# VH-VL binders against Prefoldin subunit 4 (PFD4): the designs that were tried, part 13

Target 1, 129 residues: Prefoldin subunit 4 (PFD4), of Arabidopsis thaliana (Mouse-ear cress) (q9m4b5)
Amino acid sequence: MQQQGSKSGSEMEVTWEDQQNINIFSRLNNRVHDLDDDIKSAKEKCENLEDAGNELILADEEMVRFQIGEVFAHVPRDDVETKIEEMKEATCKSLEKLEQEKESIVTQMAALKKVLYAKFKDSINLEED

## First folded at step 20 (VH-VL)

Design z2 (from y5 with heavy chain W31Y, light chain K92R)
Fold by OpenDDE, fold request of step 21:
Structure z2 (fold): chain C 129 residues (1-129), chain A 120 residues (1-120), chain B 106 residues (1-106)
Amino acid sequence: as target 1 above (129 residues)
Amino acid sequence: QVQLVQSGAEVKKPGSSVKVSCKASGGKFSYYVMHWVRQAPGQGLEWMGYIIPMWGRAKYNEKFKGRVTITADESTSTAYMELSSLRSEDTAVYYCARESGDAYGAFDYWGQGTLVTVSS
Amino acid sequence: EIVLTQSPATLSLSPGERATLSCRASSSVNYMHWYQQKPGQAPRPLIYDASNRATGIPARFSGSGSGTDFTLTISSLEPEDFAVYYCQQYSRWPPTFGQGTKVEIK
């Protein structure tokens, strides 16, 4: 009669603090996903602007047809070039900010993971598949 | 229908400045390049400069040597042309003209013109 | 700067006659536009891109040309056609106008 020792799995009581940490982690995780999308979009825009700039450089025309809002205008090449560069710079700066925010959040998440895994061990899974 | 309405006639002394306004209606003001063209009495048309309202960028005819300032207020759909250090030779009718989005560098709509008289 | 030279300076014709106006550019341009101006009025667009009539412009107005030589033709002059006509380019910086051709009644 092997006494199956009832491993009284000490149901680790989730404290209010634990719950808050889990909630914060969840929110941060969601934000990271949003940031990933935003970063991807910003990168694409940056690339497109770079390509546009390159194409403009290759163009031998003094005047360029360029879209301003929803309307095309005939604009001097140099003005268009300058505008593209300004747009690129702005987009890249925005991208940098997004990446910094992501990094900050990831760091916060890592700290939370440490705390939560220290307490809950394998009873919690904070890893994304 | 697109309309450009300019401010009224001005009489100025030499050395003074004049600011002419051009209010646009019937279109997206911000998307269209607004040009300024003047015409001295009995003379032809002279291009002065333009503003791209959405960009806040203006470019000028070098002949005016920095005396011209073109601005735009998107909130009121109004373009402005200021000419400083006025001379008798600046006596002219000043026009705002919208650049066409469909034609390459054509002006499809014009203001009614503003007479600026520079006299001592 | 592209210089546009219009000829003749003045064209005196009678109603019903054909008017031919020339605009010559100092260098090749891709697009040429024409405007009509009546006394005391602002210019109005007449022809876009050398040959396209602006909205509301009668069929008697036509444009042709390429490179440096452009022509505006009025097949049969109407009384309301007596005005000054300007050619304009914006293929090169800065935009420039011709000096104008005055079409007057003979």
Scores: ipSAE 0.741, ipTM 0.908, lowest interface PAE 0.5, mean pLDDT 94
Fold by ESMFold2, last read:
Structure z2 (fold): chain C 129 residues (1-129), chain A 120 residues (1-120), chain B 106 residues (1-106)
Amino acid sequence: as target 1 above (129 residues)
Amino acid sequence: QVQLVQSGAEVKKPGSSVKVSCKASGGKFSYYVMHWVRQAPGQGLEWMGYIIPMWGRAKYNEKFKGRVTITADESTSTAYMELSSLRSEDTAVYYCARESGDAYGAFDYWGQGTLVTVSS
Amino acid sequence: EIVLTQSPATLSLSPGERATLSCRASSSVNYMHWYQQKPGQAPRPLIYDASNRATGIPARFSGSGSGTDFTLTISSLEPEDFAVYYCQQYSRWPPTFGQGTKVEIK
């Protein structure tokens, strides 16, 4: 977020409330960047778990060698399938929460943009490319 | 340095329950599958079930028809085996055995065994 | 469930003799494991994955075999080798043990 000076629209007095809205927008914008990173990581994890589940089903072996922490174990396929599904469900729930938070923040930022651009027009730049 | 130490011998009446503990030291307890194996007097070895401590997931030999419950406490590095509705044929030495991470289904460390005697 | 049949049930030999213990699986398994057990003691790991000696096991112990037929060999019996020997698999669910071969002094 940058405040651009312009000859046009410079009559507005900056109130404490206006400064708080600008600060909130900046904080929310930083949070969106953090959320994007977290969402990307969660999507990659969910995709990897889906791939692991599909590979397990296609292998059609009764017993699988599966890594637990830093140690391999001989585990029945059913137990590994159950564990992978549990991890997928947990990751999907986490991803849903992250996406809901991002949607809420983007909505709040859009509302702040409307207010701030209405007051400050060319005097402020709230856009990122 | 890896050691499995089990709780002491027990004498039980038919119909009661017993809970045997197995405390691990010298390794990463939660990374290893822990098995339970019993041996009746003069008989061979019988697999009872296992637990994956990191997952909290246990699986059992169906022979015991839901009478066995295996649990683990990661904070104390201890596995437990509880056998309910005891019968005289449950008289045996009960062992915990750790599954090797380097082999294909071998047990690399065993507890000293716990004698459970079921007698009326 | 895979049944492991050990033979002979009892092997009576003198120190210095060669012992050959057999374990036959009811269907093919990829790996076989062997344990030694003396009275009043827990089983001791001996051989894993058919042919690898466990830690601290002397070279006179060797394992071989594949498929359904596996063998434990003690090349020259020592007095401390008189014990019961069990084979075990976990190539398929559930883990199973053979009934044991007792190696005793003739």
Scores: ipSAE 0.536, ipTM 0.830, lowest interface PAE 1.6, mean pLDDT 89
Fold by ESMFold2, fold request of step 21:
Structure z2 (fold): chain C 129 residues (1-129), chain A 120 residues (1-120), chain B 106 residues (1-106)
Amino acid sequence: as target 1 above (129 residues)
Amino acid sequence: QVQLVQSGAEVKKPGSSVKVSCKASGGKFSYYVMHWVRQAPGQGLEWMGYIIPMWGRAKYNEKFKGRVTITADESTSTAYMELSSLRSEDTAVYYCARESGDAYGAFDYWGQGTLVTVSS
Amino acid sequence: EIVLTQSPATLSLSPGERATLSCRASSSVNYMHWYQQKPGQAPRPLIYDASNRATGIPARFSGSGSGTDFTLTISSLEPEDFAVYYCQQYSRWPPTFGQGTKVEIK
């Protein structure tokens, strides 16, 4: 037998399965952007609550003017301290859940990238910006 | 226009309970602390307790602790005060009063009052 | 608990006269509030934070004072001003009211 090497060009054909994977990736990418916004908001809220707690310690008064929604109320210090701790705990748990969801989605996107880049290489761009 | 409308007068027997309602309109009910104040015939004003509707948290005058329960329903913008184990000295007009957001502990709107008469 | 003591218990005056109502706190408070109450009616806000008139309250009503001594002044009594007046604080837990000063026609 006469030995000859040839290189074949890459296929640019998109199957139905490929299109489904691309669609899933797009939806996941959009969700990651939404999660990033939510995570940023949760972190800012946690920082604001920590600052409020520190201001409360420095004030050292029995009664505190505290904002409830858009209105101020005259509230015993102990009740405000309890409320701030409740809000911090709730925000921390919410933040952990958001970060767990993001990690799961990023892992799924990485798996899809591996499959799609293995087939399409330079013909597709799954990277942001 | 802020308005607090209370439930009607009640006649009760000693040992029973009464629940007075206070419906708010014209404002953001959940943002304001709602207080309850009573006034026995010919006497002055006596603070009973409050609720912070957004927090679901109530606090009470020690004189009434154990007999008073103050609650709120944000969906109907209504606060409630329930007084149990009624005695003749509980005969009074009961008011709800909204805490001002612009003052340092003043009450800016009051309900019309609910007369509760406790008699044998 | 802060005890608010109002004096006098009854103030008998004629229309056009100046009324001076006192409210003394058992310990220093930052702010005092005043209410007017007529028979069969709910209390009406008059003065908040010691000296600010509530919405719709005529200029003849004024409040002053600090610490433990607070005053409500009605510069020239009108017939509609004959009522019971209460002071109230919530600078310290719990909110408390004075026992009232009745302003009546002499």
Scores: ipSAE 0.566, ipTM 0.840, lowest interface PAE 1.4, mean pLDDT 89
Fold by OpenDDE, fold request of step 21:
Structure z2 (fold): chain C 129 residues (1-129), chain A 120 residues (1-120), chain B 106 residues (1-106)
Amino acid sequence: as target 1 above (129 residues)
Amino acid sequence: QVQLVQSGAEVKKPGSSVKVSCKASGGKFSYYVMHWVRQAPGQGLEWMGYIIPMWGRAKYNEKFKGRVTITADESTSTAYMELSSLRSEDTAVYYCARESGDAYGAFDYWGQGTLVTVSS
Amino acid sequence: EIVLTQSPATLSLSPGERATLSCRASSSVNYMHWYQQKPGQAPRPLIYDASNRATGIPARFSGSGSGTDFTLTISSLEPEDFAVYYCQQYSRWPPTFGQGTKVEIK
């Protein structure tokens, strides 16, 4: 976001409210970036869990080496399957929440853009480069 | 160094229950599967079940027909084994044993054992 | 379940002699472990994965085998080696132990 001070036009006075809106927009924009990273990570984790589940099914081994925290354990397949499913469910729910939050923030940002562009027109740039 | 310390000896009557504790130190308790193994006097080792503390999941030897319950408290790094409907045949030394993270299905650390005597 | 049969039940030997203990599985297993137990003590790990000595275990102890047949060897018995030895598998559910071999002084 760059404020291009065009010299020529009627110097619109920036009000306190305007400044607050700009600040809020900036904070929301930063949060969206964070959410993008979190969403990406969650998606990757979900995919990895799916793959792990599939591999487990294909391996058809009674006992499986599985990582618990920072340690590997020798665990019955059925227990691992159950755990993977639980992890997947939890991850998917988390992902859904992150996406919902992002959607909400994006909506708020859009509203702020309308207000700010209505006032400042070309003197403000709220678009991502 | 990892150490497993079990509760003291117990004398119980038939039909009662016993709960043995196993406190772990020197490692990340939550990450390791804790097993329970018993040994009757003059007999071999018998696997009873395990708990995965981080998952809160336990699995048992079907021989005990639901009489055994294994739990774990991560906050105190303590595993528990409860055996109900005690019989004279349940007289044994009970061991907690940690499953190794390096060797497949091996038990690398053992508690000192808890003698449970079931007598009328 | 996998049944592990150890032989002999009792092995009577003198210090300095070689001890050979057998563990046979009713079905093929990928991993076999050995434990030593002295009277009044808990078992301690001896050999992991058929052939790897546990920490602190002397070189006179060795393990070998695969599939259904596994062997624990003590090349030269020391006085402290007279104990009961157990094999254990957890390749198949549930984990199981052999009945044990007692190594006693002749």
Scores: ipSAE 0.738, ipTM 0.905, lowest interface PAE 0.5, mean pLDDT 94
Fold by OpenDDE, look of step 20:
Structure z2 (fold): chain C 129 residues (1-129), chain A 120 residues (1-120), chain B 106 residues (1-106)
Amino acid sequence: as target 1 above (129 residues)
Amino acid sequence: QVQLVQSGAEVKKPGSSVKVSCKASGGKFSYYVMHWVRQAPGQGLEWMGYIIPMWGRAKYNEKFKGRVTITADESTSTAYMELSSLRSEDTAVYYCARESGDAYGAFDYWGQGTLVTVSS
Amino acid sequence: EIVLTQSPATLSLSPGERATLSCRASSSVNYMHWYQQKPGQAPRPLIYDASNRATGIPARFSGSGSGTDFTLTISSLEPEDFAVYYCQQYSRWPPTFGQGTKVEIK
């Protein structure tokens, strides 16, 4: 957020409410960035689990080597498939929640932008560089 | 050093249930698959089932399906095998055995065994 | 399930002699393991993956084989080697054991 000093001599009085809105916007903006990172990570995990699941489906082996914690185990394919599916479901649900949260925040930010730009016009910049 | 210590010998009546415990020490209990194997007197080894403690998932030999329950308590590093509807033919030494992380499907550590005698 | 057939059922030999134990699988397996069991004791691992000696196992023990035919060899029997030997597979569900070969003193 850059405050551009409007050359017009009318010193726009910043109210307490205005300041609160700016602060809220800033917090929301930071949260969106955090969410972006989390979403990216969750997407990658979900994709990896999906790929792993697909690979197992194509495998002709009854037993597979799978890492459990820090140790490799010789595990039946069906158990691994089930586990991967469970992990995938959990990860994808988490991803969905993150995306919903982001959407909600973005909506709130948009509303705040309208209010702040209506008052401050070119004296405030709420756009990301 | 990894060690598996099992509960003591049991004498049971037909139709009753027995629960054998296997406490592991010297490793990460949660990461290793724990198997149960029994051996009737003078007979060979028979695989019963396993549990993956970290997943809380167990699988069984179909021969014992419906009668055997394998569980694990990660907090105490203990695996359990419960066998219900006991018969005289269930008289055997029961072993817990840890699956190796380095060899495909091998059991690298064994409990000392628990004798379960089923008699009227 | 994979049936493992061990032969012979009993092998009577003297100390110093060579012991050859066979394990035949009903279908091809990728991995075969061997265990030794002495009277009143739990089985202990002997050979992993057909040919790898477990920790602490003497060099006189060796394993070979692939597919359906596997062999455990004791080059020169020691008194402590008289025991029952089991082969085991876990390449296919469920894991299975052979019926065992008893190596006894002649």
Scores: ipSAE 0.738, ipTM 0.903, lowest interface PAE 0.6, mean pLDDT 94

